# VHH binders against Dermatopontin (DPT): the designs that were tried, part 3

Target 1, 183 residues: Dermatopontin (DPT), of Sus scrofa (Pig) (p45846)
Amino acid sequence: QYGDYGYPYQQYHDYSDDGWVNLNRQGFSYQCPHGQVVVAVRSIFNKKEGSDRQWNYACMPTPQSLGEPSECWWEEINRAGMEWYQTCSNNGLVAGFQSRYFESVLDREWQFYCCRYSKRCPYSCWMTTEYPGHYGEEMDMISYNYDYYMRGATTTFSAVERDRQWKFIMCRMTDYDCEFANV

## First folded at step 1 (VHH)

Design h11 (framework vhh_8h63_2)
Fold by ESMFold2-Fast, scan of step 1:
Structure h11 (fold): chain B 183 residues (1-183), chain A 122 residues (1-122)
Amino acid sequence: as target 1 above (183 residues)
Amino acid sequence: ELQLVESGGGLVQAGGSLTVSCAASGFTFSRYAMGWSRQAPGKERELVAGITRGGSTYYADTVKGRFTISRDNAKNTLYLQMNSLKPEDTAMYYCARELSYYGSGSFTYDYWGQGTQVTVSG
């Protein structure tokens, strides 16, 4: 038959049941509803079956002062097995994640889904602590009570641990037109 | 009905170049990530290159720096330009469409065509 590779989508799984967007080694594509951005990233590590993670995201509407997103797009692929640093282009905010598991490296390929708020600029950016604090642990990054929005992340992969640590890049956004917005 | 029709394979000498193409029909080509995979007899299938809707590219380490994937959305065509070919590149090359997470059986690549054979001598 027509071949594929990687793990098939598990159609019997209800993602709303436990909130996890994926099963072990399952590829996924998650987008916040229109006008919302990611405010929480949760994950558990499975040490037995593939050394993969299950992921859970929470979204919240951006303030009305920010307006409607002018456009949204998938950012460039960040390859499995590599360390990387990426922020959304064009002053964008993270509104989703897409990922596929690669057995050859026992790691995931990643893409951000980014949305731009026309004429609004990031400022007062900072980087979170590492999530998880130790490889193999659960991670739970929550920013419900904040004025900061996720613009990206930097992450390192450990081939020995077969796991990733993440630092998220958080910025405030102007609520007025900015003269030096990236085009 | 989804169709992917590969063409352009053939015999080339080591160090040579070849371009294979894939004509897509039955879906909105510009809205899908596309890729090229290959399989030699008795070996596992390998994803060699991928390209997103926006044109971002991925390459397997075995072909990085030698192969270039591209797409022409106006012509619904996917290309793989292969340079500095090696005997180890001999394989059947398959065009693949990445499946939707929400609408089809897997978040992975589907192969719909018969492939196109590339043989590198020398």
Scores: ipSAE 0.000, ipTM 0.104, lowest interface PAE 18.9, mean pLDDT 78

Design h12 (framework vhh_8h63_2)
Fold by ESMFold2-Fast, scan of step 1:
Structure h12 (fold): chain B 183 residues (1-183), chain A 122 residues (1-122)
Amino acid sequence: as target 1 above (183 residues)
Amino acid sequence: ELQLVESGGGLVQAGGSLTVSCAASGFTFSRYAMGWSRQAPGKERELVAGITRGGSTYYADTVKGRFTISRDNAKNTLYLQMNSLKPEDTAMYYCAAPYTLFRGSSYGYDYWGQGTQVTVSG
């Protein structure tokens, strides 16, 4: 975390001004402004108000060299109560989240809002450590390496803890055609 | 068995020309995009040229207008024609293939083989 560089244009956004997107057990749908991607995920666990998480996201514009996103879409649903691993299809980057709470399993279903960039592709992907470090703790994932963008995540659910841990999948983006990614 | 064998490197004077070749085996060469990367001492590896299965090409700004990538699917061979060579072009040149063809490779810029050394004197 020390020595990491922030996302491009981080100086133009007050991350703390985003606010919580949901109340406990409330469904939500969050999209970054057009041309922006998710650079931070914050969450608190609240046992007093229904044992659920409130979520906060920060977005930053992608570099001008990447251009405007050519297409954006909602990715496939990841069902409540399940462990899952998902990246945005079609070389997309995460630009939002949608979630609905299910009282039957005491967990949330999830969808990514994904955006792709014409002839630009993810490469040199890596996975973060788990967030939160322990179930029930606050989480604060902030990407300070401005070469990398969120492609997706893997997450595990604990029915005993009534909580999830997340690992985020971070990738660089090419400045050349997708057919030359990994070439 | 997957194999990429680079050849054709050598010593050349500034302003000169050189062609490096890559002989591919163990996979269906014509189905994949291919490229050339290079690494100079103390610098990270960079992709300098790429060619799709359909023949579309990419060039890094540092070599655009001077280098030409081409492929011969009948011979399973990739070429890089280097013209107007500069001392800054001195590097080990590696044949680049998609990471999915090579076990144990990481995502992006992973290459296999010994490379071929190009040295430009001036």
Scores: ipSAE 0.000, ipTM 0.205, lowest interface PAE 15.8, mean pLDDT 78

Design n01 (framework vhh_h_nbbcii10_fgla)
Fold by ESMFold2-Fast, scan of step 1:
Structure n01 (fold): chain B 183 residues (1-183), chain A 127 residues (1-127)
Amino acid sequence: as target 1 above (183 residues)
Amino acid sequence: QVQLVESGGGLVQPGGSLRLSCAASGFTFSSYSTYALGWFRQAPGQGLEAVAAISGSGGSTYYADSVKGRFTISRDNSKNTLYLQMNSLRAEDTAVYYCAARYWSGSYLRPDEYDYWGQGTLVTVSS
């Protein structure tokens, strides 16, 4: 529960009858089980029910060649109403998401939960297309190649649409000892 | 070897219906091994155009404006098969129909982004 302290608007996924991590405008904190990383991001937009999104995530164990994560942490907050670009510090991979809704801007703040793997570095990084393809649409991003891991995202907020589009940053991880990212 | 094999094409009258199937071998449909599966078509003398796509999870479907409301894409993971139900067929739907699979994230309705392709099945809509 240590990651739950200090976030009063968090929701546990077992409070969602339909499998979504959050209800509209509800804060949440989602962490993959230890040794797993985020491999899917799903979301629906509910304009008629408060101009917000419900979110769902899927996790998968990292290969034994990476070992167990040596350290995990919550990355810096990305403020509501702003466009931003962020990757996990220290060659980390995304293993969770935390978010709170702000009525003042009709948008969410975001934090990544990041985990690093000792002496393993990201390389051959690329960026996905936009999710959703158009504001207000359902999104379903799945990492189907077992060799690529999510390191972060860039996202744009539209005040007119009251919605976000996301591009995810995907990288391979070395299977040999290293100290620097290839980016 | 990865193979996609289309079937179900043929001659049909305007206003009729037809169901295409795409059987996969050498790989399986799953939420974590396939990003998208799609149907694309090429009319005589024209370029390849998108028809419909379905996400690897089956949670999202995408349709070209020309077929929206008439065609339905679906999949059956237990049979490793992708389907396209085509209703209210028009002469303009006459084309060779291809199924395709994509393992990497990207645009659902962009044919140049798909990794694996079938050989195609001809659909002719005429009286």
Scores: ipSAE 0.000, ipTM 0.126, lowest interface PAE 16.5, mean pLDDT 80

Design n02 (framework vhh_h_nbbcii10_fgla)
Fold by ESMFold2-Fast, scan of step 1:
Structure n02 (fold): chain B 183 residues (1-183), chain A 127 residues (1-127)
Amino acid sequence: as target 1 above (183 residues)
Amino acid sequence: QVQLVESGGGLVQPGGSLRLSCAASGFTFSSYSTYALGWFRQAPGQGLEAVAAISGSGGSTYYADSVKGRFTISRDNSKNTLYLQMNSLRAEDTAVYYCAAGRSYYFTLRESDYDYWGQGTLVTVSS
C-alpha cells in the first residue's frame, strides 16, 4: 500500500496547500515559495455574495537550467476599473499576485510579484484565450505546456457584469546566456 | 529529436499478464528530474483516458480506479525507460496504450499537459 497510490487527482491539480487565498471583497497577497513560479490560476465568481472572485494559485519549481532567481519584486499597480496590459519588467516571470477590492468601482486593483533569472530571456511568447469564457463563470487556467512561463496578462473589466476576463501572456525562456540591449 | 517508443503489446487471454515498455531517446530521465511520465489508453469506440502516472522523482504514482491493484507503473532512469506491468487482464483493458512525457515534476491526468507521446502499442485481451 505505501507508495502504491499517488496524491488524489484533485489534490494533485491543486498545487497549493492553501485553499482560496481570499474571501469575497477581501484583499490578499500571495507569493510562490522561493524558486517557484505560477503555473495555474483558478477562480470562482460569487454573484450572490458580493459580486467578487475568490482566487487560487498553483506554483511549481522552475527547471534547474534556469538556476536560482536573481531578484524578485512587486510590479507597478494596475488600477481598479481599468483595462490593462502588463508584463513583468526585466524579463521577469510571474511568481505571485496582490489585490485589493474597491467598492467605488466594484472591481480589484492588481500587482504581479515578479522574479528574474540572470541572463535568461523570454522568447516565443503567445497569449491564451480569455478566462473565463463568459463573465461570471469559473476559470481554471493551467499551463498546458510546461515549457512556457507566465510573463503577465491583459484584462478587461465589465461594469455591467462586475467581472473581468483575462488573457495570460506565456513565453519560453532561453537556456543560453542572453541580454536585452543595454540602453 | 525527442522520441518515445512503446513495446510489449500483444494478444493475451483474460487473466493473463503483459509488461509494456516505453524507451525514451533524445532526452534523459535522469538529466531532467522534472519529467513526469504517464500511460494513457484508447479503447475501441472510446476516448483517451489516463491509466497510470509517475512523478519526476518516482516518489508519487497514480492509478485509475479501473486498474488499481492490477497495474503497476515504474521508471528506470538509468535505462531511460518507463514500464507498465499489467496483471489480471480483462476484456475491457483492450486498447491502444500510449506513453507520454511532460516537462513537469508533477504529473496530471490531462492529455494536453504532456509534450511528448509515443505512437501507441495495441493490447488485445481475447475471450
Scores: ipSAE 0.000, ipTM 0.095, lowest interface PAE 18.4, mean pLDDT 79

Design n03 (framework vhh_h_nbbcii10_fgla)
Fold by ESMFold2-Fast, scan of step 1:
Structure n03 (fold): chain B 183 residues (1-183), chain A 128 residues (1-128)
Amino acid sequence: as target 1 above (183 residues)
Amino acid sequence: QVQLVESGGGLVQPGGSLRLSCAASGFTFSSYSTYALGWFRQAPGQGLEAVAAISGSGGSTYYADSVKGRFTISRDNSKNTLYLQMNSLRAEDTAVYYCAAKTGYFRYPLSSSEFDYWGQGTLVTVSS
């Protein structure tokens, strides 16, 4: 936990009347404010209507040492019903999510919104534990190391459980000029 | 400030190929580019339709379902030029094709209203 570090989790952005980005089976597109990246992913499994999650995200400004993001883009779509592994291209950091629900497979497709920082490269990458710990449980992933940024995720889908488990890929970013580090 | 000029349009038979070019001025293509680029088309009697888009880095692309697998969008940073390679052309591909640019990223679904800068258009006619 980040106890003594004083994370600004109070800057969460909610898009629904219930404080969640989406309603059950609703498509959504979420982007951090300019110059911010995703630092928390929260989700509850909605057993009403069957088999979907509601999502909530928290964003934080990147350090001034990174400068302004030089460009942002939507990464390629990861198909519903499939396991996948994806990091932002071009040394990018995750600054949002897009998702659409597919009733035919009872799962969501996913797309990252990624931003890159000129001549800043990821290094010292690691993967979180699985979220949720068990299918159907609430998920609350908060980056406890404010020097680490989300670059992507790997996730598995269970058709039996109708749910996903996630591991997030976290990296530091250089504070000096670099090139060609895409990890 | 930003100017886009299309070229490469013309008459082609069904099943044929064309490559459209869009020369950009007022900004530079690079790995640090802040501009997303796209192709839109307007068929006779229809509104503007998104065809393809490419991110500033070139790392992310979008294709409309109607052209996926047939069209390829690419950019050449050294020539400051955007390309659309059109293969297996069909009569329904007949349209005026517009090059467009916007600052930053592009979103799904791709919307013409988000693009700030537009070329004059180039006519593509697919007919026997």
Scores: ipSAE 0.000, ipTM 0.111, lowest interface PAE 17.9, mean pLDDT 79

Design n04 (framework vhh_h_nbbcii10_fgla)
Fold by ESMFold2-Fast, scan of step 1:
Structure n04 (fold): chain B 183 residues (1-183), chain A 126 residues (1-126)
Amino acid sequence: as target 1 above (183 residues)
Amino acid sequence: QVQLVESGGGLVQPGGSLRLSCAASGFTFSSYSTYALGWFRQAPGQGLEAVAAISGSGGSTYYADSVKGRFTISRDNSKNTLYLQMNSLRAEDTAVYYCAARPGLYYSRWTQYDYWGQGTLVTVSS
């Protein structure tokens, strides 16, 4: 890390606790800078302070070969208390998150901020392992493989633990002209 | 061997509707299908242009700007058939319509498709 200070796009990502986008039960809306996508998700769980998570994100510019994003939008709401599976529409990549806490269910609703790239399609998609590995643990998901981009996630809520586990959906993007993915 | 056969073409008045079908053989449609499907057309004196495409899963679709809001592409996995519902037809829609298939992702460029039907003529005239 220290020996590779000049190469932030390849070596290591340094996260600060000062980078939390929210306090417990606080709503938030986070967008990567234009032309960047989410490459890391860090979160800590605080059972004593309302059984909620604080979130931290890191973004990186997409390769020049993808070009500029042609359009960005907020995806549909995924309701608090529910299991769900969602990827960005229109071949989009995840470039942000929006969330609000609901005390009635002790959980959060979620929305992805998605951006699409003209004539570039996702392919060879796969799911990560569960983050966190166990409910209540810190999660630190970093995409060190820059050949894959986050398209979405699937997540399970535990009412007993009052926490969520996530699997992120990662895909490559074509380097040639195409219109749509074969999913 | 993979074969595609179009049907449903004909003469129709401006503002009318028509549904094209493409029956596939040699591979199976399913939600996990490895084949993307598309409709292309060639108007008199013009080159081949993309009209609409649908992903192997059916979850993603493409439409050319000239047909957005008027045409709908769909697939029926149980019948192994691709459809193009054409509404509010215009004289500019007169062309031979081809269905095409390729393994993997779909493309707007016809040169990327491996299998082609023989075409069906659609004439929009009063």
Scores: ipSAE 0.000, ipTM 0.089, lowest interface PAE 20.5, mean pLDDT 79

Design n05 (framework vhh_h_nbbcii10_fgla)
Fold by ESMFold2-Fast, scan of step 1:
Structure n05 (fold): chain B 183 residues (1-183), chain A 127 residues (1-127)
Amino acid sequence: as target 1 above (183 residues)
Amino acid sequence: QVQLVESGGGLVQPGGSLRLSCAASGFTFSSYSTYALGWFRQAPGQGLEAVAAISGSGGSTYYADSVKGRFTISRDNSKNTLYLQMNSLRAEDTAVYYCAATRWGYSYLTAGEFDYWGQGTLVTVSS
């Protein structure tokens, strides 16, 4: 009775997989290993084989100062063909992605896998530049600033290009209990 | 083995209240579980209807129009339990109530999106 979400990526290994998580137009579900968050998003566009992208992610352990993640969940789905803006609820950080391709619109739906850190709050948030810089190009967003963690993204779909541009939302996390201070 | 067990159903008069519980075993709500949880019901002669759902974080909830303002969904991750507080019950609320879980989340809150189901608990609202 449950529908097919495509190829799920399993958290079997400590993160060592540098290959693409999906084939062209294939659905996928990717989760960082426990205690890790997404630090890189890589993608290539394949116009010749149906105007879709292949995706790759890199994960990294969160610092000891954040403590252990207290809870993880799948966020609400953002539908194919739409522009959207979403951050993880409840002060969460992005630790994975789920996506299905919809041939009717030549685009993907998207869902974040989010993890929260009890009483640690995001602050000093900023937004990256557009990835890719031009539609149809390869993208490679790598966080070289270890103080910032991905909380979400905003993305626009071009029906003409049949591609997306992304801006990632990056935040610092408090090293103190947010209950005692405004962030 | 994943198991969901409902409790708290029974007979109640119109205008009354009931609290349903759903205990999970074989997985945890807070120990790095991705599970979104929901309540579905099936009235006699009807199809399965979504009643309420709660995201893994508890930050997002859904309620069917027929129960908004009367029912409250909540989860207690420390007790590995999902709750449905039902107030101002009506004869139309009579149904078998099912607890359901999905590790992949949901797009349209349909039964086909949920991986695991409880056995159901009957709620009868009558005089």
Scores: ipSAE 0.000, ipTM 0.159, lowest interface PAE 14.0, mean pLDDT 80

Design n06 (framework vhh_h_nbbcii10_fgla)
Fold by ESMFold2-Fast, scan of step 1:
Structure n06 (fold): chain B 183 residues (1-183), chain A 127 residues (1-127)
Amino acid sequence: as target 1 above (183 residues)
Amino acid sequence: QVQLVESGGGLVQPGGSLRLSCAASGFTFSSYSTYALGWFRQAPGQGLEAVAAISGSGGSTYYADSVKGRFTISRDNSKNTLYLQMNSLRAEDTAVYYCAADYRGIYSTRPAEYDYWGQGTLVTVSS
């Protein structure tokens, strides 16, 4: 479907037979191809056969004005069962996700894969509405505005619903050299 | 028991090709913790060098500059096997090749970050 809307479907890893990155309760590690960042996050909730989500991501090349990413890294783990807020350090942009499922809490731990662009600074940051709108629903967050890049997220876990809601942190990036970008 | 077993090494002439395989037992590549997998080599008198790596999702790969364009890493989760296709082999590719697995699912170029290691298979490129 992403190919129908200008996103190359080939950027998805065909991990499951239906194109999802992971099977129910399966750990996964997903990185955009070099020079690309996450522009879409899709997920379905599997209430039967336990409780977990399957995930799917779309990536797109960053504009030439940003140049090549200067470095990429994994951020610190955000533990299963916890509410958290995290942005990529050093003005980084989200270029991947890593996650493991924990039976003990019926939830996932998460890590962002982040890439930074030398002397490019985030500005005009905002936060999306919650995804999904209600626990247990499918979610489909697509960045229709190519001026904004995902820098992170805040998320809450409901032990009753055994599901998470997410708000994504979106920022513009300067196309000029900015001092202190990496401090 | 977690075990990785390499095969496919041997003597090959310069310009030739070899395909290395790494079979896993005691765990699966695509269970609830999808393993990142890598190939490392150690040439005579040298330290361990990262050759190629593939993420748990398979969506990201790494290649050392010395092998980029000549070697291809791939994984078959249904067969629980990691592969390294080596083409246009050179004398400097002579080394013991090790496969390694990282249960965290993200690849690294640092040997210390891998949890499980094979015993190694010798590749000799000589006329």
Scores: ipSAE 0.000, ipTM 0.111, lowest interface PAE 18.3, mean pLDDT 80

Design n07 (framework vhh_h_nbbcii10_fgla)
Fold by ESMFold2-Fast, scan of step 1:
Structure n07 (fold): chain B 183 residues (1-183), chain A 127 residues (1-127)
Amino acid sequence: as target 1 above (183 residues)
Amino acid sequence: QVQLVESGGGLVQPGGSLRLSCAASGRTFSYDSRYALGWFRQAPGQGLEAVAAISGSGGSTYYADSVKGRFTISRDNSKNTLYLQMNSLRAEDTAVYYCAAGLYGSSWYLPQEYDYWGQGTLVTVSS
């Protein structure tokens, strides 16, 4: 987010020490406020204290054209130590994250908190590059254009590096009534 | 701003090969998967036809059925350059070839999803 010039759509909460959602190896559950979705993911890696990441998220209100979210839910668990690909079911957008650390595999399990918008469908989906660029680096993923919303991610775990790389799945949402996604 | 310049076009015999290059300025182009890059072509009196496209990460590619197996799209982000390797060229491949970049690359077939365009380079396949 350090080069982000978006007004006001691309600015996130607090650059203070209190901005992190979790301490090393601590489980956490984070939800955007009602009517908001995740627009930024920031993380730092702490190798010295048993290899884990601290996480920070920014949320922004969805455009009035989408209306109110009709339903929100926790998606199925993606297990620690595994590579996975998941998008929110039912045309949902990512509005939170839940995670627990497993010392036995030196990795985290993950769940998305997803919200759907009645008669709005994802389309024009694309995938970001790897975050972080190299294992162990700080990562800062920002949605610079709020026309695109996070629907999910694919991620790879390295037991050697004890770290994870992520690609985020970004989609536009229709501004007309639809029942199924145009991919 | 992003500016695109094509090169490598020319006259080639049927069955021959050409490599097109598209050079771009601007760093958003080099490491960010927000830029889908593509090649479109237009023969005289015809509309734009999608030829090939590549995602910003390079993890996904698209090819028109007419060129699948003969053409290969690739990108070198360190050089801010897009390539189209054209093999087994046919007379029907004769067209002006345009490179394009779009922040909103949603569909490989839709030229309106591409925001930046080169001026085009002519490829003539003739015996």
Scores: ipSAE 0.000, ipTM 0.113, lowest interface PAE 16.7, mean pLDDT 78

Design n08 (framework vhh_h_nbbcii10_fgla)
Fold by ESMFold2-Fast, scan of step 1:
Structure n08 (fold): chain B 183 residues (1-183), chain A 127 residues (1-127)
Amino acid sequence: as target 1 above (183 residues)
Amino acid sequence: QVQLVESGGGLVQPGGSLRLSCAASGRTFSYDSRYALGWFRQAPGQGLEAVAAISGSGGSTYYADSVKGRFTISRDNSKNTLYLQMNSLRAEDTAVYYCAASPFYGTYYRSADFDYWGQGTLVTVSS
């Protein structure tokens, strides 16, 4: 079907019609539909409207070769004002984001929503360049190679800039059976 | 900078147990929870093979099929120490064991994805 919702990428990329996941300094929780993972992260910074970012995500179904996710969960909180690094536990892939703004530090806390796939393991992992390239700029991270899935990120907060730079951790998933055990 | 030092290697009889340790030295891990840590081994005349790996939080582990159920990997982030408890040792477990660190988890089976390595400790399983 046609219409605004028939083109969800257009709605999510239209700042003027409130297509963003959040307003400035607003908490949010975003999950991809079942069986989908995050393939794009877009954000704009508004210093004048509260020194915060608005966020937008795109999701895509995982290949049939991975099957359905066996388990999904929210990872541990990464605290506002801190540099951090986190990948989804138990070979998980990022399928959502949750965040709350803290005025005391002018920054956000973050959680990943993670999903894992039975007997499929990450490999050939790499880290993207910094997004945005410079603090205060718009960012638009799109997975150019659909063989790679987001497993997490590392991010640095600048109190001077009141902004974050992100590097996303991207991995392929095996097409053969593998096993992991929790300690 | 990261410096890793293995200890606990030695001669053990088949069916015996041994515990390996890997400690940071020269500095504490200021980003200890960020680093995935793993154990790799190299038998005489063979290439490096992954043995076990553990995520920064300790919430996720990996074991090679050959050691699963016999070896246990663990870490103490407050002590900047990685452990490998080896039980029911076999002659085929004879190798130099290396600890290694990676800034991210998920590359446990590829030595090329680990940036920092210890010097290795020899484990010999023999009568």
Scores: ipSAE 0.000, ipTM 0.119, lowest interface PAE 16.0, mean pLDDT 78

Design n09 (framework vhh_h_nbbcii10_fgla)
Fold by ESMFold2-Fast, scan of step 1:
Structure n09 (fold): chain B 183 residues (1-183), chain A 127 residues (1-127)
Amino acid sequence: as target 1 above (183 residues)
Amino acid sequence: QVQLVESGGGLVQPGGSLRLSCAASGRTFSYDSRYALGWFRQAPGQGLEAVAAISGSGGSTYYADSVKGRFTISRDNSKNTLYLQMNSLRAEDTAVYYCAAKWGTYYSLSPNAYDYWGQGTLVTVSS
């Protein structure tokens, strides 16, 4: 799970499910272990049983230079069926996800679990390409550069495809005292 | 740029054992916790089938029902090598075995999810 690895992998006693957080149309709430943030997001699309996605996450400890997270919270709900753009408030980093499926719109609502680090600010932010590249495909977003942390995402919903595309917002964090974000 | 090379295949009698190895080389690519690794096989006239897979950390493994209890997957990142220990081999295990690597800590059972592939090594179980 933890130790010498760059990306700690949660160990499961299931030999067949790749560590999926949810079953099709199942609500879920996932939090990284204390002091860790999300570094990878994997998802598969299931057309057959309601056109929903299963999700899988990897977490990694933040550097010692950031210190302990000073506060963690659930961010505002992003409603099903809507396109949206959200970053963690208060210079926070994404450390989890919560989601419920809504049959009325054939889509999910979403919340980020965010953690902030006292006197550390995000800067040099950039946005990934679309995940998945095409609606209905598997997606696997993993940070190429371990110096960048997920602060949020923008996502679009297609009612025709019954699926979402995501772009993740990635930022560096200062290693000096800072009160205001450069983003 | 990235090359995976399988070894250890061959002819073996039913009930025998083989150890397959898959070595990766390249200064910008090495087996580490960021890559999930797997073994796939293709029997004559059949499609590619996931045999075993191992997560980036090595903490999670998958085995196809037909090989559970007989095969063991392991990885040695310091040697850039993936292994498949095959015990109690059966005629139905005869296939070309491929190693594969994908970026991301979680393995997949879908061949399409893998970024790098070996050339394959033939395992024949017969007298």
Scores: ipSAE 0.000, ipTM 0.139, lowest interface PAE 15.3, mean pLDDT 80

